# Miniprotein binders against o43061, part 39

Target 1, 338 residues: o43061
Amino acid sequence: YNHSPEIQRSVYTLTGLAPSSKMAFVTMLTVRAANGENEVENTQQDWYYNSTRLLVHRLVKFKPTKSKYPVVVLAMKGIDQWKLDQLQEDGAIVKVVDPLYAHEVVDDVNDIALLDSRWSMMFTKLRVFEMYEYDRICFLDSDILPIKKMDKVFDVHQLSYSKDSVLFPPTLFYKPRRSIFWRRFTEEFAAYGLTRDDLYPYVFAAVSDPGMWHETPPPFKDYFNAGLFVFKPLKAHYKRLMALARFPKLYDNANMMEQSLLNFAYNSAGAFPWESLDWTFNGLWARKNDLPYLKAVHGKHWQPEGSLGYDEDTSKLWWDAFQEMQTYHDQQRNADLY
Key: E = the ipSAE of ESMFold2; O = the ipSAE of OpenDDE; V2 = 0.75 times the mean of E and O plus 0.25 times the DockQ between their complexes.

## First folded at step 15 (miniprotein)

Design u4 (at its last look DockQ between E and O 0.59; V2 from the best seeds 0.00; counts 0 for: pae E 7.5 > 1.5)
Fold by OpenDDE base, look of step 15:
Formats: sequence, structure tokens, C-alpha cells
Structure u4 (fold): chain B 338 residues (1-338), chain A 99 residues (1-99)
Amino acid sequence: as target 1 above (338 residues)
Amino acid sequence: SVSRLISEASLLLYLAAWLIRRAERLLKEGDFEEALEWLERALRLLQSALDLIREALELARQLGDEDLIQSAEQLIREAEDLLRKAEELIQDARQLAES
């Protein structure tokens, strides 16, 4: 009870953010590591590219889900130019970014729980925190499908210190992989060359991760999914995030990659507790009963029956959406020929 | 690029295969008219895919890229198998709708 996000939020002043023209949806497209053995998915299809196209189509073209805000695709360097051109034709702003390699971010790579090819570039998503040209960003994983308008996702709060609140110093705990004991982390902003005023006010909001199949609505857990989050890009926060990223021992040895880091950096018990978004913005482990409420569904819905997390209704929803996108493009091609 | 054509064609094949599987379920449920509509859509996608693959194969041959040639030839085989399956299911659906 004492660590409920609600109790910790009581020590912060929540201020509604005014509408801004400098808001964007941002997704990331990465290069598939060639040697990822175990995804039995037919090596011929770039499903992340296909899913990214669908996401862009839903936010830019498809009337029921069309947003007024720009859509940016952060494309990792090395993606085929024709894919980038197609995403621009779909109406995305394409920005090419250099990868962030784990060995460049982490002091000791042996502190990472999993040292495979997929994990070498796990921190590339952190490039979104450098997009200082925007006032607010909603990051979305490419496997998110908008099913209703999502523009209200930007209706979040700015968190500031209340001058009158006796703020107990935030207490974060971590357990190093080789330690039986939990250790206290005391964050010193001066160690980053930052002051408190450099770091506040801030914006960070995400949806609670149910972690598995759930009832409608899902139960709240004090752990968020990093597949959808809203934040204000700030140089101070990027600097802080990169400083924390150096030490995987702080964030469960990066067991859930960047999600582990973000859940540590914006921990409810920390200096920068995350704001809970409505669960309907990120439908994780969604089933038929959730669909009437959801604004987006999240998962690899293109996967065949028998796959982990397969659901017939969400699979159908994704393929119907994909077919609509193909039909749209076929109609456009035919219209340009006449 | 040849790679773009192969990618687009392969995607159409996956979508066609999905429509065929959906139609098979609809046939079992007795929804013959809806199944027929999905199968007809699948046929159109497969025809479009074959056209793209044939173009890709011709370009790959001109480039002398054996890997792209083999990839295109494999997709042709897959498309032809899906076409046969869709045609069989269309015949079944028509027979069931007339009965």
C-alpha cells in the first residue's frame, strides 16, 4: 500500500498540459539481425516492416483512426532504401538513426542477462528520447494496431515538485544478479552534472502491463509496458537515462531490455514516477471482450495459430486491417494510372 | 528493385493463404456465400502476386542473380499451389451453395 503509485503521486503537483502543435507519434523500424535462429517465421517476410506500414496507414490514411499529428518512423541505419521510400509514400516522416549498441551503453556487458544478437541493439529505442524538436511524443512499437482514434493519448500531466510537500527521498531497490540481498539505490543528480531544476517538470506516462491473459478490464500492476509511452523529450532526462543505462544491475540485468531500464528510471518509488495511462491505449493480451473498449491492440497478430499469444479474434482483426491497407493502395495505383 | 517485387508478391501470397484458411472455416460453418467472396479475393491476390513474381524473375535473370531467381521460382510454386487449393474450394463452395 505504501508504494502505490497513487500515494507517491500525492507528493507531486499534476498540471494538465496545454495542446501543442509539436506532438508526434513515433515508431521504430530496426534491421533484423540475420542469424536470429529461432523465429521460425519465414525469413522472407519482414513482418516488422509490414506491421510498421499498417501502423502508419492507420494513423495517416485510414479515416476511423487517422490522427491530426505527424507520424515519424525512426529507421535504423542499414534498412533498404525502398522500404524508407515506401514509408514516406505512406505519409510517414522517416528519420534514419544510428544504432545504440549494448557495448557502447553498458559499462560491463556481462551484466546483461542475455547476450544474443537481438540484445546487441536493444537500446536503439532510446534514440526517441533525443527528439527534442517535439514537445510530446507518443512512442509505439510497430506491432501496435490502432482500432480507434488515439489522439487523446497526449492528454497527460506534467509532474512538478510541490514546494509544501515533505518529500521523502525516493527509495529504489535493486538486486544484483550475484547478490542474495537487495541494495538501496540513492540517486544523486549531481553525478549526472544535473540539478533538480534541470529534471523538473517532466512528462512520462505508460500503460500497466498485465503480463498475461487477463479479465476485462485488466488488473493494475506497478509495471508498465514499454511498447507505448508518452513523454516530453528533455536533454536532462536523456542524460539521466543514459547514465542509468550504464549499469544493468540496477534494472534487473536488462532482463526485459529497455523496458527494464525504463521501469527503473520511472519507477513509482523513484524520483520520477510514471503516470498511468488508460489501459485502452495499449491492449496487451487482448481478446474479444476487450475489443469494444480498446483504442489499440498490441501483439504479433500476424503469427499463425499455435504461436504463443495467438488469439483468433485479434488475428482476424489484424489481417482484416492489413487487407484494407492493401485494397487502399491498389485503388490508389489504379487511380494514378487513369 | 527485384527485392521489392519479391517482398510485395510474398506478402500477397500470405494474405491469400489467410483468406483461403478463413474460407475453409466458413465452409465448415455453412457460410458458403461469404466463403466464396473470400476465395474470389484470394484468387485476385494470387494473380497479382504471380504477375509481380514473373516480373521479378525476368529482372533477376537479366541481372544473373541466382539467389533471386531461386527465390522467385519458389514463390511461383507456392502461388500455384495456393491457386489450386482456392479453385478446389470454390468448386466445393458452389456445389454446397446450390444444394
Scores: ipSAE 0.279, ipTM 0.681, lowest interface PAE 1.5, mean pLDDT 87
Fold by ESMFold2, look of step 15:
Structure u4 (fold): chain B 338 residues (1-338), chain A 99 residues (1-99)
Amino acid sequence: as target 1 above (338 residues)
Amino acid sequence: SVSRLISEASLLLYLAAWLIRRAERLLKEGDFEEALEWLERALRLLQSALDLIREALELARQLGDEDLIQSAEQLIREAEDLLRKAEELIQDARQLAES
């Protein structure tokens, strides 16, 4: 019996997880380029911090959506200390991480060094794969808004073997720019200092990305959105990801940043296919008809009418949630005074 | 710190602006009672924001930091513009509710 994208059945096996397994939700707070302007005029930076606070609030404090699992904020070095302190007071575990620069990751750094800070933010996000203290992580972009309980997202089947991985050399596929044909890239795990057995079993699950407005439910596309994914942090898989990251041409020159890399590394035609999560955990391009089913809405919903992906109903939902958070904090301050 | 006060005030201004835009739409749809409730809340948020910005401006002047002074003064202008818009819409809403 196969899994449906609409109805996902996840089973923990005796070979995968014990009842004592450690789960966490993890998000990342980054520093964005401000064109040299002051923080007051860099509204984009403020909104990432504010949306991170809202995500933490929804998973830690807001009873309709709060989780029984810890919420971790990975903060890039350079975030103001008062923001980190506030996130800790909000109930998050805050961990400061060192950035990963393109010259530390990519073989031909000259081309990458001419790009922008988005490459450093992309590579630094890979630090989430080093959190080996957890048995299962659900990573969430800070612009995801939980609207129902999220904890069932961790009920993902552990994958012991790809249907093709034990019979053939590890093979990845990529499409060179302007080509209509896929090219074959054969991995040599020994070049990573690994054997095939080091890479199994593994967990990697995400939601299919419709890429545009859609019916309810969205159609399946064999390309996942990296704004939410569930995985088991494994040293072998981190080594593999870092090795693949060396060659941006193989993952569309990071056209979609980490999403391009992860779709390449966990391509359904390769040795480590991604598993499809129920679409309701990551509501992309969401509109009114999706909302009764969604557990989370994904988008920069604070942006004004006319912005890419703007929808009036999800915008109102986000602002209502933000207003509830402000009221919560005001009430906590007043309770401390009385 | 001054940066925290400015960040918190900016948040209140954006929320107030959103409430004002929604209230304007509600007036066009004929829901005057809900529009007035949202405008009244927007006024309270704007006053709270102005209190934070004025505190930030006072601290910035004590520090002699011209960049922070200019940032706070710009936020005051934005808050005052939003106040004027909210008060105009309140007048419009009360006039329309009487028809």
Scores: ipSAE 0.018, ipTM 0.587, lowest interface PAE 7.5, mean pLDDT 81
ESMFold2 (binder alone), look of step 15: mean pLDDT 88; pTM 0.863

Design u5 (at its last look DockQ between E and O 0.71; V2 from the best seeds 0.00; counts 0 for: pae E 4.1 > 1.5)
Fold by OpenDDE base, look of step 15:
Structure u5 (fold): chain B 338 residues (1-338), chain A 99 residues (1-99)
Amino acid sequence: as target 1 above (338 residues)
Amino acid sequence: SVSRLISEASLLLYLAAWLIRRAERLLKEGDFESALEELERALRYLQSALDLIREALELARQLGDEDLIQSAEQLIREAEDLLRKAEELIQDARQLAES
């Protein structure tokens, strides 16, 4: 995608990253909020757990999509131990993490657009930014299904600031929910107790979110989906992210939860513009015509016909993949019995 | 755990239900052979689910957990309904394939 605003990239030097042994796929499994709106989804089935198992199976076991990189499941504290054990048996590294509650992250919780049980732990995904043991992480939502090898997702650039460019401090614009006027935000790294050298070079890459059904290929939008992103865990960047997170008014009152925050923090007009990944790594609103190109499809593909975003071809793809996983486990159990 | 068995059984029921719906579409399209294969697979999943639920129900009774007992009994009813439906569709598919 040539259309990331080239003008701001002129200020940054892009350096290709060599392969590292310290790269991982990371997903998150959260505790299902008891009072979640989806009363309609049979309360007995943890679809996110099932989808997480399928994701792990595709990356660890299934030969066509098997990765050479480790798969880590960040499991929220309170998940049943048998689920954690099963994910380990599937070949994931399970790491239990404490939730990040909205009231611990945000200065004024009233600045969040919706305060319900689902939103109380929306920032727990930010725990991935503390995984400093890795040089690069590809985060994946649990509702992503790999359909081809994804290892090339780590072939991203490191962004450094050009010494020769007169740094005009990047100005971000934000509109608080109750404001008619756009406000300017000029980022001061000193406010975080950080220098520029602490923050550069950095890595952050994601796929443009089409937001709806689209043509093949999807049109580029200067807004990324937070369901898949590649970054370098850095303490300075976590510190910065948490400092920005304090003020939902900066990032659309957290209307799209952590996605709003990340799109603000890595805004194209900001100090840390996001790198555009190839759209094929995150097939949002995918249909039949997209499938030949995609490396992964993203959505709640287990949902029945009549659901928002239902597509017959992607639904079939998910259930066929799930059957293959079940067949694999049945064969393994039978092999261990003989 | 009883909860694991219930969860696994429930998942197999969902998978079986999906296959049954797919088989119904295949029958309408005139692909009786593919429909039969999907229905036979659905029957295997339903049988496996029933075995897991029965085990779960026995364990739940031993524990005296009324909520788990009720959950397991509900899943048995759902599994039996899906079995009846799958068997009916198998008969239909065979009749259509012979005609």
Scores: ipSAE 0.516, ipTM 0.807, lowest interface PAE 1.1, mean pLDDT 88
Fold by ESMFold2, look of step 15:
Structure u5 (fold): chain B 338 residues (1-338), chain A 99 residues (1-99)
Amino acid sequence: as target 1 above (338 residues)
Amino acid sequence: SVSRLISEASLLLYLAAWLIRRAERLLKEGDFESALEELERALRYLQSALDLIREALELARQLGDEDLIQSAEQLIREAEDLLRKAEELIQDARQLAES
């Protein structure tokens, strides 16, 4: 049994990619949390819209980072139409989605605030797992800046089996807040209307989250950052995610929003362990020494000196990229005139 | 729309402010030529931003939207403050370059 072909294939997993495979980069644009229709505070400036435009530009137009794959912007219903139109002109495929509200997802609404728009944004992001028209998706937060070609991010393994035995129920582990002890949650796939076979093979890969300043390269931590992940959209996995989402206490009451849920669902000790992507695809807490290796830098680099995670070199990199995008659009307007 | 004009102008103001801060650092390092290049670029972004804000202000007045009028007027003040700072730094840079 130790030499079964299925166990050996799990150790040396195949990529599962074929010439006919359909890939996409996907990002999400949400409605602003505050009512900013006639308001001039800092929250009215839509930095996420601006960073989304830059991300689209870098994957669609900017030759050094341009991708051969389509870029999709998943836009929450309620985003201004002129923003959607602009993103389409920039070269993105724009898909408007209805929000998912906490009362539609969570069993005990008393566990979360009914008016907390953060929960709705988190649950709505799970709609990316319903994009079954693609064989593989790379999801990117809008505050990720490509600085080198990223298309090799899709070259990750397709996983056929977990380390768990068929003889034991699939088990997930979670740590209640402020406890040093782990607790066990045993999954019954039949309770989801699924069998174990419905859930394999699968793809889920992400970059380890250092969580703080680090050396180059960062040390591995068994907790991934959900700002960039590669997966195969599968109906069974979407059903599973929605089932787990019902119980926020299992994923630390979404302390890190969708990152908490996904780390629970794809825990390395569970039935569907995550695959570690090369750290250079998602440069977290990045500084000058990281830059020669990075393919993408992740952060709110428009924020001023003194902000959490601020670094002068990555900030300059971001603003230089924005200036290049502005120059590109100026040149297009001039070419259209003449 | 007015919202689009304000969004575009505000972003140009942030970019200009960033360029001005870089120019101040370059002046302290003695790189007067690079500082002047950044300041000239900042001036172009500031003028573009003012054109957009003035268009937005005109449209807000046609709509009678007092909140949008106040927003546009505040952005004009911010742009004019940045222009004064950039011009002052240009003058300083040229004087220092003359030894």
Scores: ipSAE 0.331, ipTM 0.752, lowest interface PAE 4.1, mean pLDDT 83
ESMFold2 (binder alone), look of step 15: mean pLDDT 90; pTM 0.883

Design u6 (at its last look DockQ between E and O 0.78; V2 from the best seeds 0.00; counts 0 for: pae E 3.6 > 1.5)
Fold by OpenDDE base, look of step 15:
Structure u6 (fold): chain B 338 residues (1-338), chain A 99 residues (1-99)
Amino acid sequence: as target 1 above (338 residues)
Amino acid sequence: SVSRLISEASLLLYLAAWLIRRAERLLKEGDFESALEYLERALRFLQSALDLIREALELARQLGDEDLIQSAEQLIREAEDLLRKAEELIQDARQLAES
């Protein structure tokens, strides 16, 4: 009996969370070589750095999108110090982190669908789950552009297991790469050296990924984008996540990298179903009609016309935002000279 | 660092190029006022970029780094080309606005 995601959710008690002083926006800046976009294009521009600066600027400086919460940039070791210094000047908290290499995370790297330079460090994003100093984190990919205030993204629920639920243990299904047959995965917390009480209550919320161009609003899919999620850093959950990460066969051979893992770990049919955030917090494949509703747009909006997923309105929005940031910095430099 | 200056200048050139392209579209659409505004912005960014590149070039020369010198010189050429293009479009826009 595939319990519908709705039936699984009935086993959990949702409790609203009060505001905390220990909440942060977190983004990841990786070394360019690790971003593995063979963007044959202009080898001179670090677009992820540029986009990270813009994200920081929007959350820290730009009045219409300025947050009251701190912005942390997790910078992978090996990033130029001047980039880190600039991000600090922009008002980010910069934390340097060691990469998580796929060969350190996965038992058999051959279970990963693609092993290139991009995939070698795909799990580095999982370092955010070790940020135990915060009660809640909103992770954002660097290619997210805030266009409205996003502070309400932290208004999520804590999920607790109902002890009175007579429901069968959640069963996940996976299909190994070379298997025609679906296999059952029954999670045993004891295998991680954890109890149920170590793992509950938890927080994990994300936005449904439409996967392509969509109507406004996008249709809900029981699959979330890992470019934006809100969670509570818990040592038990990191331990669980890393244990699951060992076996790419469980999560579609990491076909969508860490997103595959997270969608497995927080599967709606699993022990830790994800909470659906309002779609407006992560505008994927956004077009003009979506913009009035969105709080953020998500994509490589700096890409030229003709690129996959190019949209003129979102491209213009990004470049206008980037121009505002540059103008702001030029004005600050001139003010410091006088 | 020289690399920072070059990177920043290159980014400004990219922004200027985008503004120029947008201005070209606006001109075709008959929005000459908006086109001029974009071109004026592009000129400001190009000037800022040139200043950064000149600084970078001087520092690169002092360091004797031939690769950085060549990179800076290339960016100067690109900036000058964009400046010429922007100036031409400004003239065109003004002529069209007066007609």
Scores: ipSAE 0.543, ipTM 0.817, lowest interface PAE 1.0, mean pLDDT 88
Fold by ESMFold2, look of step 15:
Structure u6 (fold): chain B 338 residues (1-338), chain A 99 residues (1-99)
Amino acid sequence: as target 1 above (338 residues)
Amino acid sequence: SVSRLISEASLLLYLAAWLIRRAERLLKEGDFESALEYLERALRFLQSALDLIREALELARQLGDEDLIQSAEQLIREAEDLLRKAEELIQDARQLAES
């Protein structure tokens, strides 16, 4: 009888970081509506702005975590100018970007699972893929707090394929998380105005997402968290992402926003598999036992007891870091007076 | 700007309030030394906040902006309430540590 050919695993070339590579950490600052704020209230606090300042401080000024690479804040149009000026004074490169609305990206917004203020601008993070002046970018959500040096996050592989190999197939077989049925997607590079060769080599690395509370270390899952990822900005890959983004049914109806899209686009079983980073670079659902190992904690740690994902030890860690930042700035103002 | 001063002062008030709440928990646990340390930090942040609010209030009055004046005056009341609470807890902590 017919014997299925053995799929030969083949990785013909893995090229590392070039000595002259231009690297950056990039984060995004969004307006309050994009951050899930759904009511008008009498408040002067924008906690995503506050957490963005803390992230910048930790990568630019705080010696235990300071990076040798530049830190860029992509700020959505509409953020108060004094916030942009402050981030620039803090040492960030600030670039203003236009939002990328879901209705401008997808063919049919009814294919998106949720349509509220959090989701209307969910694709704006994709602007980071247009920063072609950098050889590698580490994107960080603004609610990530570095607690150790982060610069080794850039030590990832550049992936290539050979025309003689089937290890990077153009056809993906996958099961969306909300479906009991398997699906098939065949990559049609001509639909992007590209050839397959235009898309290689590439870089995309991220941390496995534990999903909820976990043991230390968390078990690996073949699904990454889009709060931190390392990649090379490439025009061909941006064209591909925007083409795929048109069809939310391909990526679980955008159930997890742009994270769903990126997990589909870089699915481990497809043409462009993601590389797994060490879990300590993106500590989601972190608790006391994780902290000795983590290089960064990820979460809205300013939120009070009872909030989803609340942990007393990471909350204290965040507020201690925030106090240190405020003290630093007070001391700088006093030094400038004398 | 006045808006920036108010935002910064409000942030310092939130930080002071967090420190005061943590100090209350430490007092209930009998850790009076740590509680006093947090309360002393809270007092420093409250003073910084009051300095910013007073500057904001002066500027708001020069501009004749009644909404900003009322916002600054509300923040002063909040800061004074937190200050009174911190001083009460400091007194309580010292009494409990001697008992």
Scores: ipSAE 0.346, ipTM 0.758, lowest interface PAE 3.6, mean pLDDT 83
ESMFold2 (binder alone), look of step 15: mean pLDDT 89; pTM 0.877

Design u7 (at its last look DockQ between E and O 0.01; V2 from the best seeds 0.00; counts 0 for: pae E 18.7 > 1.5, off the site)
Fold by OpenDDE base, look of step 15:
Structure u7 (fold): chain B 338 residues (1-338), chain A 99 residues (1-99)
Amino acid sequence: as target 1 above (338 residues)
Amino acid sequence: SVSRLISSASLLLYLAQWLIRRAERLLKEGDFEEALEWLERALRWLQSALDLIREALELARQLGDEDLIQSAEQLIREAEDLLRKAEELIQDARQLAES
């Protein structure tokens, strides 16, 4: 697993971060978009809520994966109060947030590749970047299952620029919709009302996305999954991110939603290259051979056989974990009755 | 809330269904003892689900919420069907383990 592109090492100084008391795991729970016709997701079961409960249970209660850091659930406004209460009982800090609608974020919504109900709220995840009360946040998608302790995920570096490097502003390339030609994007911080010193030092680390079934370990790709990332919340970076978000043409017309935006904003060839986390923190497309190494598995592991990305071993792992959580709650209820 | 009970019960039915399907595979592989263990677990979850649904149904009736009543009644039918299936498979597993 080749670490950060060689280009990062030559231009940026990496400084290890000391432990902080102001670190948190953060996940997001969204309101189900009204069922578009075709997802036979059994209308009766909120799988993302169930998966969020399991994630919280693993990080707060389950001894083998229990973290010393707080777990925050960013709940979108409109989620049933009983779900929020249950997550608090599970030991999460619940913070209700307003959605970010695509039409509020993007200058021209027609630049978005897919305009459906699921995509209307895709930018709500960006609310995590406003959590300035924390020094570092590890964001996790609700379909991540911790299987080992994950606390070392916060052992990331702060990136600074060397004063002696005549850093020409890196040029990024983008391909506008319906264009055959790549265009150059030169980032001007002044356009955001920011200086270089406002934006550095920064923290942003994520795991390379293999994109498909892979060997153990997965091959490195210079494209990260946005389902798990560690960063330092900074007002300057949120301002920058929202400025870039205005223009889907810069980030593949939001083809992979917020992941496209983040991969553009923290591009390896850009001013803010991402740091590569160890692949074991985000087991994408995981199979049996990966499990001994992984700290977390990522996927809709509750899905039945025949589903895209189904794997028997990861499915078993999820349902075994879910059964343990149910057993725990049953024991607690019985203990409170006596 | 009635909705919380229904949601919790529905999830237990899915867990039970998963265990039943796993047990069916184990039976085909000749792992009768392990299949029996999973089926016994499925029965426990189904019973817990039924208890939650019955509570939900009673509360829904008290509220006069017809939609919640219908939802709870449907889950009872599903749970009873899964119970019958699990019991049949338990009998099969025991017969095969004794043979």
Scores: ipSAE 0.591, ipTM 0.841, lowest interface PAE 0.9, mean pLDDT 89
Fold by ESMFold2, look of step 15:
Structure u7 (fold): chain B 338 residues (1-338), chain A 99 residues (1-99)
Amino acid sequence: as target 1 above (338 residues)
Amino acid sequence: SVSRLISSASLLLYLAQWLIRRAERLLKEGDFEEALEWLERALRWLQSALDLIREALELARQLGDEDLIQSAEQLIREAEDLLRKAEELIQDARQLAES
């Protein structure tokens, strides 16, 4: 019934997928070390490594959340080799990427601080859009914890443009720093070396950002959280993103890093509106009432009581998961000795 | 993150205002069905913006940042004015469509 050729053809048309399609979960591990005086940042980098291991474990080994799709860790050049080796042993495909620096991307570097490593980390994350070997990628921040099966996250629409379906022009909007009014930025695709047809069809889906205090289920807000998004890597869309990245003023000087850029590029009022994913795939500021529905909890749950993101129920959930991972690896080491 | 919330809400208000002006022109041209479609979208964007601004105001008060508080309160007034305008236009459009 649900596997008949007619039903499968309908699914392929809606999603743009074939049975041979290559899907992947992709996360990124960056170097966040500062000059040797930033102990807090260095400590948080270690916990990002630990949370990356837990994410990989949950998608590769832990049967209640295990995916049938590969998990790729994009590791920024400079991560210790033993960490890369451990992630590979955990079952991830590890790919080392060269950083992208602000002077290689931005037209006017006087508008940003060249030494701020957050800009390099943001631009380096754009390399995920170059992974053309995959038909669909679910990118997720390393501080996301799967608690249920995630594979249905790939069931999103392939979005097409037709000449009869023109509701909004290919313009975007931004607010200059010292203005009370928004201004237009009209895209010229020829300036990117593209035509309109090169940019369609596309896939870009993300979860609406409900804000810090929300009801269950959270209300829709027309602004997405970039901690989890599903897309098809396409050369035309990468060219477009890199062209827009040149002008930080257009995306609020990256106030929310890549989230600012992506919300600008895929704004619902523009030519390439984002698709809203089910909220349960990316649970921000989650509390006990959310947990029965969530497939993933997003946050720095390793933080102690008193930290801004601390919640007793999600903290326990995370630490129980981390302990389960460590027990799994201890048992595997003991089995290898015998 | 308060500045992000305020910036996002400001964009939604600007876009909603643009849609309301388009809908008003459609009403004057007698295209009531299309005007209602744009007005209903504008209402959804205005409600989303208001939710973001209320969250920003709560956070700004926790931080004690008077500049951010004033910005959020001004945006709330703007959002409520736009909501009132959009609701009036919807009432006008429905009345004209029934006549």
Scores: ipSAE 0.000, ipTM 0.150, lowest interface PAE 18.7, mean pLDDT 79
ESMFold2 (binder alone), look of step 15: mean pLDDT 86; pTM 0.829

